# VHH binders against o26223: the designs that were tried, part 9

Target 1, 191 residues: o26223
Amino acid sequence: MKLLWTSQHIKVTVHIDGKVSKMDVLEAIKTRRSIRKYQDREVPEELIDKILDAAMCGPSAVDERPWHFIVVRNREMLEKIPEVHPYGAMVKDAPVAIIVCCDSSLEKIPGFWVQDCSIASQNILLAAHSLGLGAVWTGVYPLEDRVEGIRRLFSIPEHVIPFSVIPLGYPAENPGTRDLFDPDRIHLEKW

## First folded at step 15 (VHH)

Design U4
Fold by OpenDDE, fold request of step 16:
Structure U4 (fold): chain B 191 residues (1-191), chain A 123 residues (1-123)
Amino acid sequence: as target 1 above (191 residues)
Amino acid sequence: EVQLVESGGGVVQPGGSLRLSCAASGFTFSEYELYWYRQAAGIERELIATITTGDSTWYVDSVKGRFTISRDNSENTMYLQMNSLRAEDTGLYYCAAMHSETFYGSEPLFDYWGQGTLVTVSS
């Protein structure tokens, strides 16, 4: 039985009406794209709270949960982020950004905080997408210039490491979907 | 075959203007973040301008107010309008592209580079 994978173009009809269409997890994962253009529209605090709640639901090494989040809405601060993070130009045009940080004092096992914060960051992206928002992960760690730039800009203490900056807003672009499935990356029982 | 081809370089007097182009082929141009770099003789290559897939722009301080980066997805071309050129703007100008799903942007991680176009500003 040849499973004909019909590439069903799932038209994600973003219903503009306030009904948070419950996107299933697989749909969220498969249809998520990095969004770098946003509508001139504020993101409600309720949505940010939901996103942050999701960010904190991921696993972490020995359940250390080292993550902290800085929510940035101030226009001046958003405009300054690209000065220390040139690859984050879109941040200045976003209504809000979340900075994911690690409190090293909470780290129980060295080095796993990167995984912890990555999980948190990805959950932010997925949650945002599921809520009808667009977001993008702009990497800060491990680039020293970005880490220190963000640290200085937001007065982040030395024991706290900025990890990522995630601008988000209502999307004003549609990059389309990607099919990245690669069966050559799958090995059965042995390499 | 993927290609980025810069053009528009040349010799200009101080205060003059040039428009650089970067023509792309072999990839989905609209899905890429785009960058202009330059390298002066004996100096490390520097990022001078970026434009996102959403048309957000960034400039290094030394070119702010003088240079304008833009893109035309229909033509698969990125541009750099350079006004009020100075001697210190002399160098080889490179275009680069990075896929929009890259969450970690840095020079070594760019997917594609051009060969460069020479800009010489001299009296």
Scores: ipSAE 0.818, ipTM 0.912, lowest interface PAE 0.6, mean pLDDT 92
Fold by OpenDDE, look of step 15:
Structure U4 (fold): chain B 191 residues (1-191), chain A 123 residues (1-123)
Amino acid sequence: as target 1 above (191 residues)
Amino acid sequence: EVQLVESGGGVVQPGGSLRLSCAASGFTFSEYELYWYRQAAGIERELIATITTGDSTWYVDSVKGRFTISRDNSENTMYLQMNSLRAEDTGLYYCAAMHSETFYGSEPLFDYWGQGTLVTVSS
């Protein structure tokens, strides 16, 4: 028996036995949407492991791989995140969140860690979607109040920079898909 | 044309109530995160409440338990119910909107702003 989450634009199939239908890379990219409403349902650890594996598979500047991840399931901590990150209001209603961080001691070249952590964050979103979960990227860096708020809340050392907070869960909304292709942004051989 | 129009402001006594509305037009309202800001005289504008596309809400501490943010996507309208009003709640109240696929939420990055409605709490 399959559990289906169907909408006009997004279809996710989940097996009752915990198996999730796979989607190809282009489908995942094209159909992914930010999800801010979640079912009252726990996310299995196995899915989080798969998501984190995907998060670490992206390229990084000079292969520096400066990323760290904090997995947050504690209800009290999830409820506190919006206190320092108002744009993350939905985090308190999610069963789990991943905080993507940069360890500056691992940085080999200045400034590229933002791209590294962005790639990791996007891979989290795509992996989550391909596994039948909803997620949203809530930006922390470079807003100082959010960076320091998250740092204090999770006792993150000074040389580690919180970059993004990504709540995850089984989706309870259907925003549909977007067609953002713009041929005017494509130039052949020259501008 | 995109428009956000605030209404419902006025003069009220301490302990009184007001209900603000923000009517939206010219964009897909249901796909936007919504925000109430306020600005008192001589003070920087502050975020006071948010509501997500999934109806998650957030409040600044000073208004918790007194203010309620809500949205009606069928009417393209956001509301702010304000109870137990205090003198320090006096200010110009603004609504703002940001598309749900934006991963940054900060004042300079919002897509749309209203012109504001004035709330005055005085005895």
Scores: ipSAE 0.811, ipTM 0.910, lowest interface PAE 0.6, mean pLDDT 92
Fold by ESMFold2, fold request of step 16:
Parts: sequence; C-alpha cells; structure tokens
Structure U4 (fold): chain B 191 residues (1-191), chain A 123 residues (1-123)
Amino acid sequence: as target 1 above (191 residues)
Amino acid sequence: EVQLVESGGGVVQPGGSLRLSCAASGFTFSEYELYWYRQAAGIERELIATITTGDSTWYVDSVKGRFTISRDNSENTMYLQMNSLRAEDTGLYYCAAMHSETFYGSEPLFDYWGQGTLVTVSS
C-alpha cells in the first residue's frame, strides 16, 4: 500500500489490487451512481477491507458506532437474498455483498442508529466508487418483511437490525453523471 | 409527455401463452428499474416480476418458470412472456418504473405506472 501527497492538492492515493485511486472527494460524491450490473470478476479481499475501513470512519451519534457488517461472497447465499428481498434482484449477480447492521446493544442514545448506519452505507458506496467498483444501496430497514427475511437468512440475532444490503463489483454499466442542483431547495436565513 | 402503455392482453385458454408489452414515451428506460404487477378482481396488486437496469430478474413463486420479463432499451419497451397460463393468472397487468437511484423500491411510490392491460384465462 502507498500513500502519495502533492504539495498543492492533498489527496490520499493507495495501491489496491494494482490500481491507484486519485479521485477527489467532491468528484467521487458527484459522480457516484447506483450500479446493478457487474463483471464476472472477483473483488479482492483487500478492497473490501478498505471499503469497510472507510465505512467505520463515519461520525455517529455520541460516537456510538452501532454498525456491524456481514460480507457475503458465497454464491448460494447471494442467490437466496432476492427470495426475501425482491427489489434486490441484482444481488444474485454480484461477486460480493455487504450487509450493514445495527447492534442495538451499542446504542447510547435512542433513535439515531438509522442516521449512523446511513452514514456507514454511503461511505461504502463512495469508497467502492473511488476504488473503481460499482455498488448500490438496496433498502432493508424499515420494511419489516425485508428486515425479518434478511435476519432469518443470515442468522442475525433479534437485537441486531439489518439496515441495508449493498452488492458490489467491477461495473459493467455506466449510467453517467446527473445534474441535480436545485437552487429552490436553498433557503437563506429562514425557510 | 411522459407515459407507460401496456398492450398484448386478451382472452386465452388454460395452458396458452400471451406476450405483454410496456412502451415508454417521454423518458428512456435505461435509467429505470422496471416492474410488472397484476391485480385480480377484488384483490390487492401483486408484484410478479422485476428487471433491473443490469438485466437481473426476480419472479414471485407463482409465476417462476412460466413467465419471463425482459427489456429492450433501444425500443424503449419491456415485455412479459407468459406461458402455461392458468385461471389464477387472470387479472389486470400493470407495468411500473422507478428511477435507478432509488434504494426504496416498493408500492406505491414508483415514478410511473401504466393503466393496465386485461388478461383473461378461461375455458
């Protein structure tokens, strides 16, 4: 692994799977898209480790860090996810998926774990994108049928809440960049 | 300017086949997740098939192996090939679309719905 810094524009550059990432953070945020088509290509373990490291860097309410992650590579398990998550059909075609969970025993303040796990989930998407991967957040919580289905499938205990399923892989589609800036959503000083 | 139009419904004998089409105007399918729903008389709508922008598919168990969803983005159309039709497949068939940046994906919050096409399976 190699970190490279420049004298004028500081960027974190790493060598992962032989690739160097030089993507600016604002560029990553603006160009990340939901990717649902993947190459038939394995995602190296070291990239998953980097993505999960990034996921855990997010802030959380009172620093509670309630998140847990299940990394799913087993083909049979990936193929079963759509049985309990019909809007996650692409998961069966992904080389790997990450399930973001809340351990409610780690909550320090009630009701903020959704924000906490949302931050971790978005960091997964951004980190994957910066590493040349494509990913998509498929919602589980708060839909009870999805929560219970995923909990049952992965033997997740009752105090742990599956929040999202994020399939990822090397992208086989390129949906392009969206221009979504809307000045009518900006309010100066008051509503 | 923007609409979904289903076609291809009709009356068919048990064991027969039909091919439904869903054509879009005013937007392109390439950035949309696509869905088929059906509704029998007096019953709530049922999700029966999905197809992602990446061509991944899902089917409800009652139609698996008999129905095939497909999309042709160049023709701005989605299809449902229905084989081995049964009386319980009778109903109004709807297509729906949701922009691919959604993580929700559930009734009733799809961006677009069609008006439906009637399929009747009867002896």
Scores: ipSAE 0.538, ipTM 0.809, lowest interface PAE 2.1, mean pLDDT 88
Fold by ESMFold2, fold request of step 16:
Structure U4 (fold): chain B 191 residues (1-191), chain A 123 residues (1-123)
Amino acid sequence: as target 1 above (191 residues)
Amino acid sequence: EVQLVESGGGVVQPGGSLRLSCAASGFTFSEYELYWYRQAAGIERELIATITTGDSTWYVDSVKGRFTISRDNSENTMYLQMNSLRAEDTGLYYCAAMHSETFYGSEPLFDYWGQGTLVTVSS
């Protein structure tokens, strides 16, 4: 497997199934959609590794990198997630999910771990999209019932906080691109 | 104008059936996560069923096997088929919708709520 980089138009080249795949980073950001329908097709470990590598490339407060990731492929466990996360029904239909967690013992500066794990979570979504996968961020933190439910289900220790559950797979839907640019959200020089 | 309107409520005997509808206007229904809630007198609304844009469904245990949520995006309508109705199913039934780009789904922060349709199960 060979990962190539280009400095032109911020593109990433990835070999997938023997094919060279290139996606402009702005294109990836603009076209990524939340995908909740997946093909009955396994996601190779190779792609999960690339996605998690991308997740760990994010900046963090004082480079604290407080994130940990649980990769869930077990069918019974995936089917149990909606029991503690009713708004995550699609997780039971995904071939794999990634749980993004904060290890609070790695925090170097209090109160920034949410930003750190949000960056990692968004990088997972973008990397999955660039590799031809679909994903969706299902929120866990700060909803206490979801946090405790996921912690119990996966035996997550007390000092580790489950932040998000991200099911992913080869997409079986295409919701299309949104045009969300709003000039009224842009302020020059002052609010 | 963006609206959700429930219909199909009524009075039925225990063991009976009803089909609720939730019709939407002013948005592309196919881009929304859809929900049914119910509220019995004196208690908080309870999430009873969900359906995703990918047609994944979830049901609360008390209705599982008896209720079926479905959607028809071409008709901009969601349904709740309610079979084997029990007295405890009595209440106001609400539909709700949230854009599919949400990672937060919880009361009361949905984009849209209906006004509710009353279901009464009486012997």
Scores: ipSAE 0.605, ipTM 0.830, lowest interface PAE 1.9, mean pLDDT 88
Fold by OpenDDE, fold request of step 16:
Structure U4 (fold): chain B 191 residues (1-191), chain A 123 residues (1-123)
Amino acid sequence: as target 1 above (191 residues)
Amino acid sequence: EVQLVESGGGVVQPGGSLRLSCAASGFTFSEYELYWYRQAAGIERELIATITTGDSTWYVDSVKGRFTISRDNSENTMYLQMNSLRAEDTGLYYCAAMHSETFYGSEPLFDYWGQGTLVTVSS
């Protein structure tokens, strides 16, 4: 049985009428792309709240949940982020960004906070996509210049580590989908 | 084969202009963020300009207002317009590319590098 992978063009029908069409989790994962171009449109607070709720729903090491989130809407601050984070050039053009941080005082086991914050960051990306927004993960940690730059810019305490900057907005680009499935990376029972 | 080939370098007087090109082949150019680096003699290579897949740009302070980065996806080419050149702009200029689904951008993490084009600003 030749599974004809019909490239179903998932028409993300953005229904204009306030009903956010529920995207299933597999669709969100498969169709998510990094978005670096945004519409000149504000993101409603309700959507940010949903995204942050999702960000906090992931697992963490021994349930330490060390994450904090800075929501940035101020244009001046958004424009300053690229000064300390060149890879984040698109942040200045986004209506909002979320900075994911770790409070090291909440760590129960050393080093797992990177996994915790990664899970939170990925959930932000998936949630944003499922809600019809575009986002991109711009890495801060472990690059010292970016970590300290973001720390200074946002007056982040020494025990709190900025991890990622995630600009969000309504997408103004469509990079398409990627087929990344590789059966050669699957091993049965043993390598 | 993946290639990035820089061109447009040369010798110019202070206050002069050059336009560098980086021609790409062997990969989907439109899916990559692009970077210009330069390296002066005896100095560490430095990032000078970036352009995202969404055409957002970034510049190091020393070149702001003088250099302009751009891209043409239809031609698989990135450009660097350099105006008001100074002696301190002398160096080997490199283009680099990183896939848009990469979330870490640093020099050792780029997917592709060019061989460089030499820019000499001398009176």
Scores: ipSAE 0.803, ipTM 0.905, lowest interface PAE 0.6, mean pLDDT 92
Fold by ESMFold2, fold request of step 16:
Parts: structure tokens; C-alpha cells; sequence
Structure U4 (fold): chain B 191 residues (1-191), chain A 123 residues (1-123)
């Protein structure tokens, strides 16, 4: 095993086969932060493909997999999103955004699509983080003005519901890790 | 104890300028999304400007090009520079904050509102 010490703040473990180690899943979950500042650097299509593959790996109610994804790279379109989503100002500064949608024609169990698309959205955040990218989930559903604004902007049909807009890019900020564990939220055997 | 305090309001003639400040105590702005709202008499509060932790900004159309939001995390203060003021800009101006790990991004929690600072644009 080859230990690589690149700075006092990080430790990179290189496995015996010489490859740079991938981020452990628990580390990814604990260190992922919402990133709203991005480098002026393109995100390769290959990374977007990996992120969307990960998004589709989530469980869903009765395996209904109701999700669809719109990948947005066009500057004009990214700049228009804040017009219908004023709390998503950072989207115009991102090299790419992913819109997570529900196709209601794929629902097998009414109403569980929210959980399904939430799982896909969180997987996008974790996969992006594991690949050295930063991302943030900007909520669309259930806010009707945002839902209709995004639907209109991207020509999304009435039976498809935009759920979230996730801008991403190489991070230009580092907010650090939060300590949020609260043992009072844990109940053994009963409440 | 969390507190937001607006200042810098006053009476100004049309075409004039004002600079509002919003100072925080009890928490650090660096991890917060920040907002300016205004409320004219008889109208609900409206969002007029936002600034993210990454310094991305948004403005409602009625103030775009005239108002500039900014933040100074080292002073725990947010600003609103208001130029080319019009009578329609008259109202109470409120600042608000929401932690950056929100995905909701809408109407901030009550505990993170200031008391407001009055801006009056009149001849």
C-alpha cells in the first residue's frame, strides 16, 4: 500500500494496484456539501453518464423507476432558470445542470414518485461528490410556480413533473464537514 | 440567540440612492443563503434580491439594474445598494437568512427575519 501525503488537510490512500483510491461510501455521505460556486471548467460527458447511471441505481416503489433526466449545458437555458426559480441563482453559473423529473405514466403506485425522485436526486449528489464535483439540490416540486415555470421553459409535457434542478461543476468553495449526529434521535426497540 | 438587524433606510428623493445593511449576530453568514424582501403598505412581502454562498445573485425584474446585493462574510453583513430610486420602491425592507444545506429555497424561517428598515421615496 502506498500512502500519499499531499497536504496536512487530506490523506490519499493509494491501493496496492497503484490506482488512486475511490471515496468510501460512508465518507461520501458524511462529507458531501451543497456547492454553489463552480470553477470555469467543463464537466466531461463521461462523468455525467456515471452520475446518471448512479441515479438510476436507487430503489423505487414497486420498482416503478419513474424518473427521467434532462441534462442542460446551454448557457441561455441555464441563465433562464433563475427567472422561474429565484432561489436557484447559482444555476446560471454552473457548467451543467440535471433536471430530475417524474413521468407519471410510469407510476405503479400513486404518490410514491416523490420518494423515488428524492432517492435519484440524492444519488446524483453523492455520485457527483465521489467524482470530485460539487452539486446542490434546488427544489422544484411541490412549489407549483416552480413546477410550471420549469415545465414551460423545457417543454415538459403535462404528465411529466419536474422535481428538482441540480446544478453541478468542479467546486470553487469548500464549506467543510458538519457534525450533525444526534443520539437523542435514536430509539431502541420503541419510542 | 440569533438576530438580524437592518439599517440605512430613510427619506430620499426620486432618482436618489440608499445603501441598506443587514448585520447578523448569533450565527455566521458564510454558510447562509441571504435575501432581501420588501413590503409596501397593504401588500404581502415580496422577494427582491438573493445572494448565494457562492455570490450568485438574483433580482426581481422591477429592481434589476438599479439594485445590487452583496455580502461581506468577514463583517457578518449583507448590503443592498439601491440606485435610481422610484416612488414604487417605498416600503419596509427586510433581510432574511437560511442555512445553505436547504433544498427548499423559499420563504425563510421566521426566526431569521429582521425588524425592517423603512425606505421612503418622495418629492
Amino acid sequence: as target 1 above (191 residues)
Amino acid sequence: EVQLVESGGGVVQPGGSLRLSCAASGFTFSEYELYWYRQAAGIERELIATITTGDSTWYVDSVKGRFTISRDNSENTMYLQMNSLRAEDTGLYYCAAMHSETFYGSEPLFDYWGQGTLVTVSS
Scores: ipSAE 0.606, ipTM 0.830, lowest interface PAE 1.8, mean pLDDT 88

